# VH-VL binders against UPF0738 protein ABC2521: the designs that were tried, part 6

Target 1, 124 residues: UPF0738 protein ABC2521, of Shouchella clausii (q5wf04)
Amino acid sequence: MKQYKVSAIEVDEEASTVELEEEIDAQLAARLKPGKRVLVDSDQYAFIYILEDEEAFYAIRFEKNVWPALNEAHKLKTSYYVKLNEHTRLALVDMEEELVFLLENIRGNGNYGEAFEQAVNDAF

## First folded at step 1 (VH-VL)

Design i08 (framework fv_izeltabart)
Fold by ESMFold2-Fast, scan of step 1:
Structure i08 (fold): chain C 124 residues (1-124), chain A 121 residues (1-121), chain B 111 residues (1-111)
Amino acid sequence: as target 1 above (124 residues)
Amino acid sequence: EVQLVESGGGLVKPGGSLRLSCAASGYTFTGYYMHWVRQAPGKGLEWVGEINPNSGGTNYNEKFKSRFTISLDNSKNTLYLQMGSLRAEDTAVYYCARTKNYYGSGTFDYWGQGTTVTVSS
Amino acid sequence: DIVMTQSPDSLAVSLGERATISCKASQSVSYKDSSYMNWYQQKPGQPPKLLIYDASNRATGIPARFSGSGSGTDFTLTISSLEPEDFATYYCQQRSNWPLTFGQGTKLEIK
């Protein structure tokens, strides 16, 4: 699937805005819906939020460099929005709920590997 | 040890329905995506669909979406596949399989033994 | 859907020989240094068994004679010195896009 890397997260009191390295074109942006799941890419140290349209899945990648900002949003329990382009933002529905689940699941879970578990424990 | 045990297969006539079960043990059931994968006699593997036991969210191979439903009962650590409007081409061994980790949704580290569904008149 | 094509469909090899199985994806299944491609072994009457995940990582308990390589659209499973227990059908599988798809399988037969 096409993957979009997060360049920054702007954390505010109630909402966090996820900024992408690559802008999503207007036609695709209009079709995208939240997939309401977060996956772990333990080999590349990323959390991946899934977006979907009628034909495919798309990934929003939170790599290790944005984990400090992600942790701040997590501590504040904000809502999350991704800025798809200059005119469109989309709610990442259930992002915080999925992140809470994953952080608990990763703790002490050898399936993700020791290095990844340590990196997550260091960041969150 | 991790174990997945399928049951519920059998002989059914075209147009009929059948419910398969997969009982899981030896791990935290809600920590892993669960999948159904089928294999027709002498043929290859075909992904049917997946479910997240934590959320109940499902995804299907479009071929099956209108006729098959995946569900679960977390209190019994059991996965189900409800199959309707069965056709001769649905004859296959049906496997349940666990994802390797959360991102490993789609990498199957444990499989059940399979249960056979035969659709014929 | 991403179409996975294996070659050959069947391969007759002798004990101790090297076996190489190829898998081609109809579009890239890689992102940067990660390749979302797995290999499974299946013996008659048994479920598939994970051998290699994400192109090159051996699953737990898999002997070192099994190795995977490749990126993008072209992947290879290599068995360096065939043992009697290795005669089976091998499947590649991508997890880059949904639906998840498998190759048609390559059957390893004793020569």
Scores: ipSAE 0.000, ipTM 0.610, lowest interface PAE 11.1, mean pLDDT 87

Design i09 (framework fv_izeltabart)
Fold by ESMFold2-Fast, scan of step 1:
Structure i09 (fold): chain C 124 residues (1-124), chain A 121 residues (1-121), chain B 111 residues (1-111)
Amino acid sequence: as target 1 above (124 residues)
Amino acid sequence: EVQLVESGGGLVKPGGSLRLSCAASGFTFSSYSMHWVRQAPGKGLEWVGEISGSSSYINYNEKFKSRFTISLDNSKNTLYLQMGSLRAEDTAVYYCARDFHYSKGVYFDYWGQGTTVTVSS
Amino acid sequence: DIVMTQSPDSLAVSLGERATISCKASQSVTSSGYTYMNWYQQKPGQPPKLLIYGASTRATGIPARFSGSGSGTDFTLTISSLEPEDFATYYCQQYKSYPWTFGQGTKLEIK
């Protein structure tokens, strides 16, 4: 699965804009749709929002360095949009609902690993 | 079309190690996630772990995380499960399975036939 | 972990009769209209086979007599008119949160 790392999250009261380290080209950006699901990569300390097209999954990676901003957006219950390139942004549908569920599920749950659980508890 | 063929199972003594392989044909890993699922004799299914086709995402059932490692080799289209510090309760049939997705959700649409691991002295 | 509990553990049903299998999740596996729940069939000596995904969508090639329903925490698999080939163990599975978990299975005996 091709991954795109989040470089920053610009948090406003009702909407947060997710910025990527690598821009997604216009042809691919036009095909992408929200997968409405967030996964955990506990070994690499990341939350992953899934994007998809007709044939494949793509990962938007929220690594530990952006968790402070992610927590700000979470506290405000904002909508989320990812800036795929200078001309295209896409709604991360259900991002907040998925994050709420995962944060509750991770608390006290050894299946994510102690180190990951502690890192999440420290950040959120 | 799609085939998953497991190998590497056998008899192992407690404390031993074993590597299972799952050779895939009819698709490439890059657009899918691959899983290991096991089943002890006469018991139900237990998820072991998952790896994305790009290896950018790997998750384990915590029960196995310290003893088992999942990896894949895209050039060989082969998934691996390296098992260490084996115990009698690890005796099971081990299946590899593919996640299929085209519009929504994820599910195990193809399974291998399984390879049997027996941990006994 | 989300615990998936099936009932009954086993049932015997005559050919042509309806069979109903229940599955309960310890917490909701539905998010924004999508339900992360699947059903599998396993016959002795064979790998599992996908029957239903997303709680209610039949997989390719699965006969219309199989149907799934439910949302949130309570789910049902129904076989409307049992055939001899339906003798098997049925498993529910959640795909909402790691680790992915299966129910303990329901054995269906045909008689």
Scores: ipSAE 0.000, ipTM 0.544, lowest interface PAE 12.2, mean pLDDT 84

Design i10 (framework fv_izeltabart)
Fold by ESMFold2-Fast, scan of step 1:
Structure i10 (fold): chain C 124 residues (1-124), chain A 122 residues (1-122), chain B 111 residues (1-111)
Amino acid sequence: as target 1 above (124 residues)
Amino acid sequence: EVQLVESGGGLVKPGGSLRLSCAASGYTFTSYAMHWVRQAPGKGLEWVGEINAGSGRTNYNEKFKSRFTISLDNSKNTLYLQMGSLRAEDTAVYYCARAIPYSSSAEYFQHWGQGTTVTVSS
Amino acid sequence: DIVMTQSPDSLAVSLGERATISCKASQSVSTFGYSYMNWYQQKPGQPPKLLIYAASNRATGIPARFSGSGSGTDFTLTISSLEPEDFATYYCQQSYSSPRTFGQGTKLEIK
């Protein structure tokens, strides 16, 4: 699965804009749709929002370095948009709902391993 | 359109070996995990093992680990199951199936091939 | 291994009636609020088809009459009003741990 790392999250009262380290080209950007799922990569300390087209899945990776900004967006219960390139942004449908679910699921169950659970508790 | 097509099934004697293939099309092969699942006549489904097509990492049901090997040929978008030391109880329809490769999330088999039949008989 | 046990083994129902199939795991396949449990439909001579994933989410294109519920060790698949195409075998499956395991199947037959 091709992965795009989040470089920063610009948090505003109602909406947060997710910035990527690498721009997504215009042809691919036009095909991408929200997958409405957030997965956990506990080995690499990341939350992964899934985007998809008719051929494949793509990962938007929220690594540990952006978790402080992600927590600010979470506290405000904002909508999320990813800036695919200078001219295109895409709504990350169900991002906050998925994140709320995962944060509750991670706390106290041990399923993700103690190191990951502690890192999440420290950040959120 | 995602398509998975199994082949290579047939009749084999106990102690023999057989190699199954699963040809994938309609998606980026290396973005998914591929699984083998079998079903004995009139019985339920049994998971054999998986391979992450991007990394090549394999996981097996311990029941099969010593006799079966899963491999890939990414140039052909093809998944293989090499079966050795076959027994009568290995008689089954063998399906390949596609799933998301992240082990810490809910995994489900969204796409399946039509199956290929292996019969182990004297 | 986690053992998945379905009940009943077979169920005879009439068109338009409600069908309920149970699946029990030998240990919890849920963490707080999330269940690693899926349901598949299989018709004779065909591969399984994904119906429900993560206990309660309908797969794309699956009619609203299919619903899943449950958590921990107890799960249910419900078909609210049977249609002719629903007579098939249904399998539950856990993805909580390896090996992935399936229930023995429940065959839904016309009365």
Scores: ipSAE 0.013, ipTM 0.551, lowest interface PAE 8.2, mean pLDDT 86

Design i11 (framework fv_izeltabart)
Fold by ESMFold2-Fast, scan of step 1:
Structure i11 (fold): chain C 124 residues (1-124), chain A 122 residues (1-122), chain B 111 residues (1-111)
Amino acid sequence: as target 1 above (124 residues)
Amino acid sequence: EVQLVESGGGLVKPGGSLRLSCAASGFTFDDYAMHWVRQAPGKGLEWVGEISWNSGSINYNEKFKSRFTISLDNSKNTLYLQMGSLRAEDTAVYYCAKARYSGSYPYYFDYWGQGTTVTVSS
Amino acid sequence: DIVMTQSPDSLAVSLGERATISCKASQSVSKYGNSYMNWYQQKPGQPPKLLIYDASNRATGIPARFSGSGSGTDFTLTISSLEPEDFATYYCQQYNSYPYTFGQGTKLEIK
C-alpha cells in the first residue's frame, strides 16, 4: 500500500488540517475517498488513516513526531482534513472516533507491547 | 463477499512438519489482522496466533511460539501456518479467521474459514 | 494468561424457555468503560459464528432474543426464548491481553 507521511497538523478550534510530506497528484486526489479506519503500526510508532479508491488502499501516516499536534486536535475534538495538494482537501471521516477508541484500547492493554503503550501514554 | 479457504491439512507422524494455507478473497490482508485458531476433536477453541501486516507484528500463544511460524504473502492474498515438531496433541481442525484491523476497537473474528484437519499419529 | 471459565458445561432447556450462560474471567477484561470480550456460537461441523461483541453488542443479523451483559470479570449470554436453531455450543472469548483465550464452551441441549 502507498503511504504518505504527515509533516504537520495545523490545529484550529473546530478543524485540523493535516499536511503531507509528499503531495498527491491531482488525478489520484480526485478519486480518493475516506476509508473511515485508523490502524496502529506499533513497530514504527504510527497511527494510519486509510484512504481508498476503486482499486486500492492508501495510508496517511501519523508518526510520533506529529503526536503532540494530534493530541491537541484530539483534546479539542476537531474535525480533520488532509491537504492532498494545493487545490484539494479531503475530510478524514471518523478520524476522531477511531482515535478515541484506539487510545482507550491501547491504554492498559498488553496487545501493543509496553514500549508502544508507554509512548502513547506519554503523548496522550 | 469475504471468503477464507484453508488447505494443507493431512496425516503426519510425530516430529514431522506441515504447512497450512488460507486463501482469502473479497478483501486484502494489508488492512486486517489474520489469525489461526484450532480445535481438538470434541474440545474447545484455542488461539494459535495472529499476524498484522500493518505493524509486521506477529503474536503467538506462547505454547506454539517455538514450533509454529505464521506468515503472509500479500501478493497471493494467502496466510500460512508452518508447523514443526508436531505432537499427537496438535491433532485438531485449524481455522483461519479475519479480525478487524490490528489495534482497532471493537476487535472480533468476523469471518472464519471452514477449517482444515491435521492428524498427528504414528 | 487470562482464564475464561464458563458455567454450566451443559444446559438442557425446552423450546420457548430462557437460557442463561455465564462466563468468568480470572482477571478484569474491562478498561475505561469498555469490555474486551465476545460471544460465539458453534454448530457441529461448522466454524464459530460471532453473536455478541464487547459484552453487549449484537452482531449484524443476530436475532434480538440474544443479549449479552456484564463487565469486569463476570459476563452473561441470555437467550430469551429458545428456538430449535439455538441448540449449539457457545464460547466466550477475551481480547484484553495476549494470548487471546476462549472459555471451555457451554453446550445447549434440548430437553
Scores: ipSAE 0.005, ipTM 0.548, lowest interface PAE 12.7, mean pLDDT 85

Design i12 (framework fv_izeltabart)
Fold by ESMFold2-Fast, scan of step 1:
Structure i12 (fold): chain C 124 residues (1-124), chain A 119 residues (1-119), chain B 111 residues (1-111)
Amino acid sequence: as target 1 above (124 residues)
Amino acid sequence: EVQLVESGGGLVKPGGSLRLSCAASGYTFTDYYMHWVRQAPGKGLEWVGEINPKSGGTNYNEKFKSRFTISLDNSKNTLYLQMGSLRAEDTAVYYCARSGYLTTWFAYWGQGTTVTVSS
Amino acid sequence: DIVMTQSPDSLAVSLGERATISCKASQSVDSYGKSYMNWYQQKPGQPPKLLIYGASTRATGIPARFSGSGSGTDFTLTISSLEPEDFATYYCQQSNEYPYTFGQGTKLEIK
């Protein structure tokens, strides 16, 4: 699956804007929908929000360097939007709910590995 | 111990509707995704859809999205599948299943409930 | 949709014999350096039972004689020495893309 790395998160009280290292082209952006799931890449220290179209999945990667901003958005319980390009913004539906679910499960479940669990506990 | 118990299956006429339920016990209901998977007589397994019990968010196999709805009642630790516009090809055993710690495998399955669609 | 194709459709084996079942995906089921591919066992009149997840990790309580291998589009389930309780139908399943899809099944029969 194609992966897009998050470069920054702009946190405001009600909404956070997720910015990507590379823009998604207009035709693909028009087809993308929120997949309403967050996966864990414990080997590479990332949370991955899934976007989808009728054909495929696409990953929005929240790597460790953006976790401080992600934690601020998490504390404020904001809505999340990803800026796909200059003209298209998409709601990351269930991002906060999925993050809460995963943080609880990582804390209570050693299956993600000790190093990853410690990194998550340190950041959140 | 994790236990999933389906009920609500039965005989339905074509075009009819039916609601299945799955009672879950032995774990914190809101911690894991729940799924419906069906199996037609003598055939293989087919994923129907999933629900996140913390958010109520759903994903469906497109084949079922217009006719089937997945819902839940967290206060009763119960998952539902509402089936409408039933066809003969919907005749199957319907299983509820719970994800593992990641949402990508079916770690626990119920015994299944049989739906038969015939005149 | 990703199509999962198993081979053979059925396999007749003797007790103590090695059994190997293949599963091929129409496109890669790998993401994030991991294979989103699982194996299940089903006996007549019973629900499926998880054997292997993530291509090669045995589920809790699954005997060591069961092993999974592979990546990308080509996966294998191996039973090193068949026991009487192993005669069942085996299914592979991918969870890399929606909809999640299963192979058609491989029936293991006693010789």
Scores: ipSAE 0.000, ipTM 0.538, lowest interface PAE 16.2, mean pLDDT 86

Design r03 (framework fv_rocatinlimab)
Fold by ESMFold2-Fast, scan of step 1:
Structure r03 (fold): chain C 124 residues (1-124), chain A 122 residues (1-122), chain B 107 residues (1-107)
Amino acid sequence: as target 1 above (124 residues)
Amino acid sequence: QITLKESGPTLVKPKQTLTLTCTFSGFSLSTSGMGVGWIRQPPGKALEWLAVIYWDDYKLYSPSLKSRLTITKDTSKNQVVLTMTNMDPVDTATYYCARIKGWLQSYYFDYWGQGTLVTVSS
Amino acid sequence: EIVLTQSPGTLSLSPGERATLSCRASQSVSRSYLAWYQQKPGQAPRLLIYGASSRATGIPDRFSGSGSGTDFTLTISRLEPEDFAVYYCQQYGSSWTFGGGTKVEIK
C-alpha cells in the first residue's frame, strides 16, 4: 500500500494538523476517506493511520521523530486533521480513540518486542 | 458466497508441532483491507484469539502464545497457515479460521469456518 | 489488554421471554469496537452485532445491542427456540478479546 510520511504535527488546544513530507495528488485527495484505524509497525517504530478510497488503502506514517508532537496532541485529546495538499484537509476520525487503545495494549505486550515497548513508554 | 474451511491433523502428540491450513473462497487476500485470523475453543470453554494475518502480510499474535505461533499466507492459493509448536494436552480445542475486514470497515470476524477439533494426547 | 466479563454465566428462560446479557470491560471500550457472537452446540460462532448496536446482515431485529464505556448489553426480545445458545462479546479496539460467554438455556 502507498505510504505518506508525516513531517510535523501542529498542535493546538482543539485540533492538531498533520503535515506530510509530500502532497497528495488533488484528484486522489478528493476521494480519500478516514479508515478509522491505527496500526503498529514495530520494526520501523511507526504508528500508521489508514486512509482509503474505493480501490485501495493508503498509510499515513507517524514515525518516531514526530512522537513528541503526537504525545502532546494525545495529552490534549485534540481532533486530528491531515493536510493532504494546500486546499484539502481530512479528519482522522477515531485517531485519539485508536491511540488510547494502542498505547494501553502496547504496555506489557511482548508481541511488539521490548525495544518498541520501551520506545513507546519513553515517548508517551 | 464466502466460505472458509480448516484442515490438518486431528490428533497430535505432546511436544509436537501442529500445522493447520485455512482454505477460503469468495474473497481474496490480494484485496486491501482483508485478513484472516485463527481462534480456538477448548471443549466447554470460551473462544481464544490466536493470530491474524492481513493482505499486506502484517501479522499479529496473542501475547501469551506468541513464541509458539507462526501465521503465513499463500494469496494465490487462498490459504492461510497457522503453525503452533510444543503442543500440550491443554491445547486440545476446536480451531477456527475466520475472515476480518481489517481497518476498512470491520475488525470483527464476519465469516467463520466450521472448525476442526485437534486432540493432543499421547 | 482489555478483559471482558460476561454475566450471568447461565440464563435459564422459556421461549417468548426477554433475555438481557451483560458484558463489562476492564477498561473503556469505544462503541465502535464491540461485537456479539452467537454459538450453537457443535457449530461455529455467528456474528450478531458489531459496533455495539449495528445488526449484522441477516440477523433478526429481536436482537439488539446497547451500551458504552465499560458496560454493554445484548437484548433478545421474545426468545425463539433457535436462540438457545452461548453468546460471546468481543472487543476489537486493539487486538481481539472475547468474554467468557453467557449460556442461554431452556428452563
Scores: ipSAE 0.000, ipTM 0.532, lowest interface PAE 12.1, mean pLDDT 85

Design r04 (framework fv_rocatinlimab)
Fold by ESMFold2-Fast, scan of step 1:
Structure r04 (fold): chain C 124 residues (1-124), chain A 123 residues (1-123), chain B 107 residues (1-107)
Amino acid sequence: as target 1 above (124 residues)
Amino acid sequence: QITLKESGPTLVKPKQTLTLTCTFSGFSLSNARMGVGWIRQPPGKALEWLAVIFSNDEKLYSPSLKSRLTITKDTSKNQVVLTMTNMDPVDTATYYCARIYYGSGSYLPMDVWGQGTLVTVSS
Amino acid sequence: EIVLTQSPGTLSLSPGERATLSCRASQSVSSNYLAWYQQKPGQAPRLLIYGASSRATGIPDRFSGSGSGTDFTLTISRLEPEDFAVYYCQQYGTSYTFGGGTKVEIK
């Protein structure tokens, strides 16, 4: 699965804009849809929001360095949008609902590993 | 009945090569529907697939570990051997072998497992 | 590579209750080649379900699997004391990948 790393999250009172290290080309960006779920990569300390098109899945990767900003957005209960390129923004539908679910699921859960649980508890 | 048993060193030093043998009974890799895979589990972590060999000598390896792994079989001895190079403390895990059945109308992954062997990598 | 996410990480339940375990794949699993395993402390995993919904030989009918595509579920209709264990899903449609596991523990 092609992965796009989040470089920053611009947090405003009603909406947060997720910025990527690598822009997504216009043709692919036009086809992408929100997958409405977040996965956990506990070994690499990341939350992964899934985007999809007719053929494949794509990962929007929130690594530990952006978790402070992600927590700000979470506390404000903002909507989330990813800036795919200069011309295209896509709503990350259910991002906040998925984060609430995962944060509850991670607390006290040894299957994620103690170091990951501690990092999540420290950040959120 | 079908049984598999892992054997090999239980303590390995960093940078050494690990060689594990799976010896089985109750089936043969001369049977075109059979395969044997290797899986590991570090303490407190999830199961991780390593490699598989099928009766026709087709081999598949975990992409992240491919450069370190070799799987071979000796059909006459009912044995499958896994070799893993450049061992590191992070490779400390219980290592399992398991049977795969891929016959017409059914594909059973890892339907019978060995008991596992704990391999500790430390100085 | 197909990534499998299992949720919840831990289910704390009492004997007699229903357990519902989720396994979500990053890509559609070919031919519904998805399996579920049970692992008790100090033991090798045991195959419970294969092909998303077929019970392996000797597995009690309180265990059932369902789902297709990217979303799969293991249901234990009435937990017995021996069912408190860790459960793993595995896809075998494109190579082999295991999920992170769900621990079913006594409340």
Scores: ipSAE 0.000, ipTM 0.513, lowest interface PAE 17.5, mean pLDDT 86

Design r05 (framework fv_rocatinlimab)
Fold by ESMFold2-Fast, scan of step 1:
Structure r05 (fold): chain C 124 residues (1-124), chain A 124 residues (1-124), chain B 107 residues (1-107)
Amino acid sequence: as target 1 above (124 residues)
Amino acid sequence: QITLKESGPTLVKPKQTLTLTCTFSGFSLTTSGVGVGWIRQPPGKALEWLAVIYWNSDKLYSPSLKSRLTITKDTSKNQVVLTMTNMDPVDTATYYCAHTSKYYDFWSGHFDYWGQGTLVTVSS
Amino acid sequence: EIVLTQSPGTLSLSPGERATLSCRASQSVSSTYLAWYQQKPGQAPRLLIYGASSRATGIPDRFSGSGSGTDFTLTISRLEPEDFAVYYCQQYGRSLTFGGGTKVEIK
């Protein structure tokens, strides 16, 4: 699966805007829909929001360096939007609901690995 | 405990529509990360995924069969229904429904509890 | 769509031997999104491994999974009589796809 790394999250009272390191081209951006799921990459310390088109899945990757901003958005319970390129912005539907579920599931769960669990506990 | 059971006709004539119902217990299809999928297996052949529906009503279909398949849920009855149009003798198979959920840090897509399966024969 | 090719199609072994089953993907698959199932005649499949290497609840430690990218392996370190079955790999990172299966049969 193609993965797009988050460079920054601009947190406002009601909405947070996710900025990517690499812009998504206009044709793909027009096809993308929110997949409404967040995965964990415990080995690489990331949360991954899934986008999809009819044929494939794509990942929006929240690595450890953006977790402070992600936690601010989480505390405020904002809506999330990803800026795919200059002209296209997409709602990350259920991002906060998924994050709440994962944070609860990770706490006290040794199957994520102690280092990852500790990193999440430290950040959130 | 999680249980699932398939029900529907065991004999279908060519060109008819098949409707199968999965009735489940031990989980709610409103829980974040939870889904129910349908998988079939022709006699002596491999498993083939057909469709999945998730807690948030998102649906995925096998690309090769998408035009023939409809998956729906009735959360109040703990049921998921699969409809497959234009049945052909090659669609003769055991049809399974199965539970999927986030298992630790992974998204829904692997199936941890399966129904017993129901054999559907397509013939005159 | 990602195609999963399992090899060999049939593996003939004796109890006590080690079984090594291969699953090759037509495109790279994250190890996070690969599962293995066991199926006995007349029964529904049973989840063995998810995330390429994590054992499902109740699965004996003689079952282990490994691999990344396009090559994944299921290993049964010491075959027990109840392990003679058909094994399927599955990816769930990009749609859902099952492999063709490997039958482990008694020699």
Scores: ipSAE 0.012, ipTM 0.562, lowest interface PAE 8.9, mean pLDDT 86

Design r06 (framework fv_rocatinlimab)
Fold by ESMFold2-Fast, scan of step 1:
Structure r06 (fold): chain C 124 residues (1-124), chain A 125 residues (1-125), chain B 107 residues (1-107)
Amino acid sequence: as target 1 above (124 residues)
Amino acid sequence: QITLKESGPTLVKPKQTLTLTCTFSGFSLSTSGVSVGWIRQPPGKALEWLAVIYWDDDKLYSPSLKSRLTITKDTSKNQVVLTMTNMDPVDTATYYCARQPTYYYGSGKRGMDVWGQGTLVTVSS
Amino acid sequence: EIVLTQSPGTLSLSPGERATLSCRASQSVSSSYLAWYQQKPGQAPRLLIYGASNRATGIPDRFSGSGSGTDFTLTISRLEPEDFAVYYCQQYGSSFTFGGGTKVEIK
């Protein structure tokens, strides 16, 4: 699947804006919808929010370098929006709900591997 | 033991609607991070994914078939139901349901880890 | 949609030999979202490998997976009689796509 890496998260009291390393093409951006899922890539220390269109899934990757900002947004319980390009923003529906669920599941169950569990505990 | 079993008609006429039920035991769709999907396989051909339903009632469909597919669940009965409209002879296939965890990576990474036995559905006049 | 191409279509080998099966994606697939399945005639598929390289529960260590990007490999180090079957790769990152399968048959 095509992957878009998060370069920064701009955290405000009620809303966080996710910025990508590369912009998403305008035609694709118009078709994208929130997939309402967050996956864990424990081997590469990432949380992945899923976007989708009629044909495919797309990954928004929150790598370890943005976890401090992600934790600030998490503590504030903000809404999340991704800036797809200069003209288009999309709500990451259920991002906070998914993150809460994953953080609870990672804590103490060992299924993600001890190194990943420790990294998440250190960051969140 | 975790088990899944497909049930429904084995013979369907063209233009009819197919309804298949997956009944499972040993796990619950009230458990976070669990999903149940449907896959089909025409005789002698490759596996084709159809749809998935998640514990929180979110749903995904194969893009090429989405206008024909509906997936629902009854958590209290441990059942997932797939409905496919406007059946055609090319839809003749063995239909499987399978459990698919969505969140676990590293030591917990998973594909479709438990499958039903499959049910052959023939579409013929 | 990502297309997975498996090669060869058929491998004819004897028990005791090594089998190497290829799965090539039309565009890059994260190794975290690649699985291998074994299917015997009249049976449902059985998960062998998930996340490109992790053996599923109960799978013998003669089965191993590797690869990244667009090229993935399933290796069976020493074929047993029960290993003669059809093998499918699957990606579950951008769509839930299966490859066309590789049949491992006895010479």
Scores: ipSAE 0.000, ipTM 0.518, lowest interface PAE 16.3, mean pLDDT 85

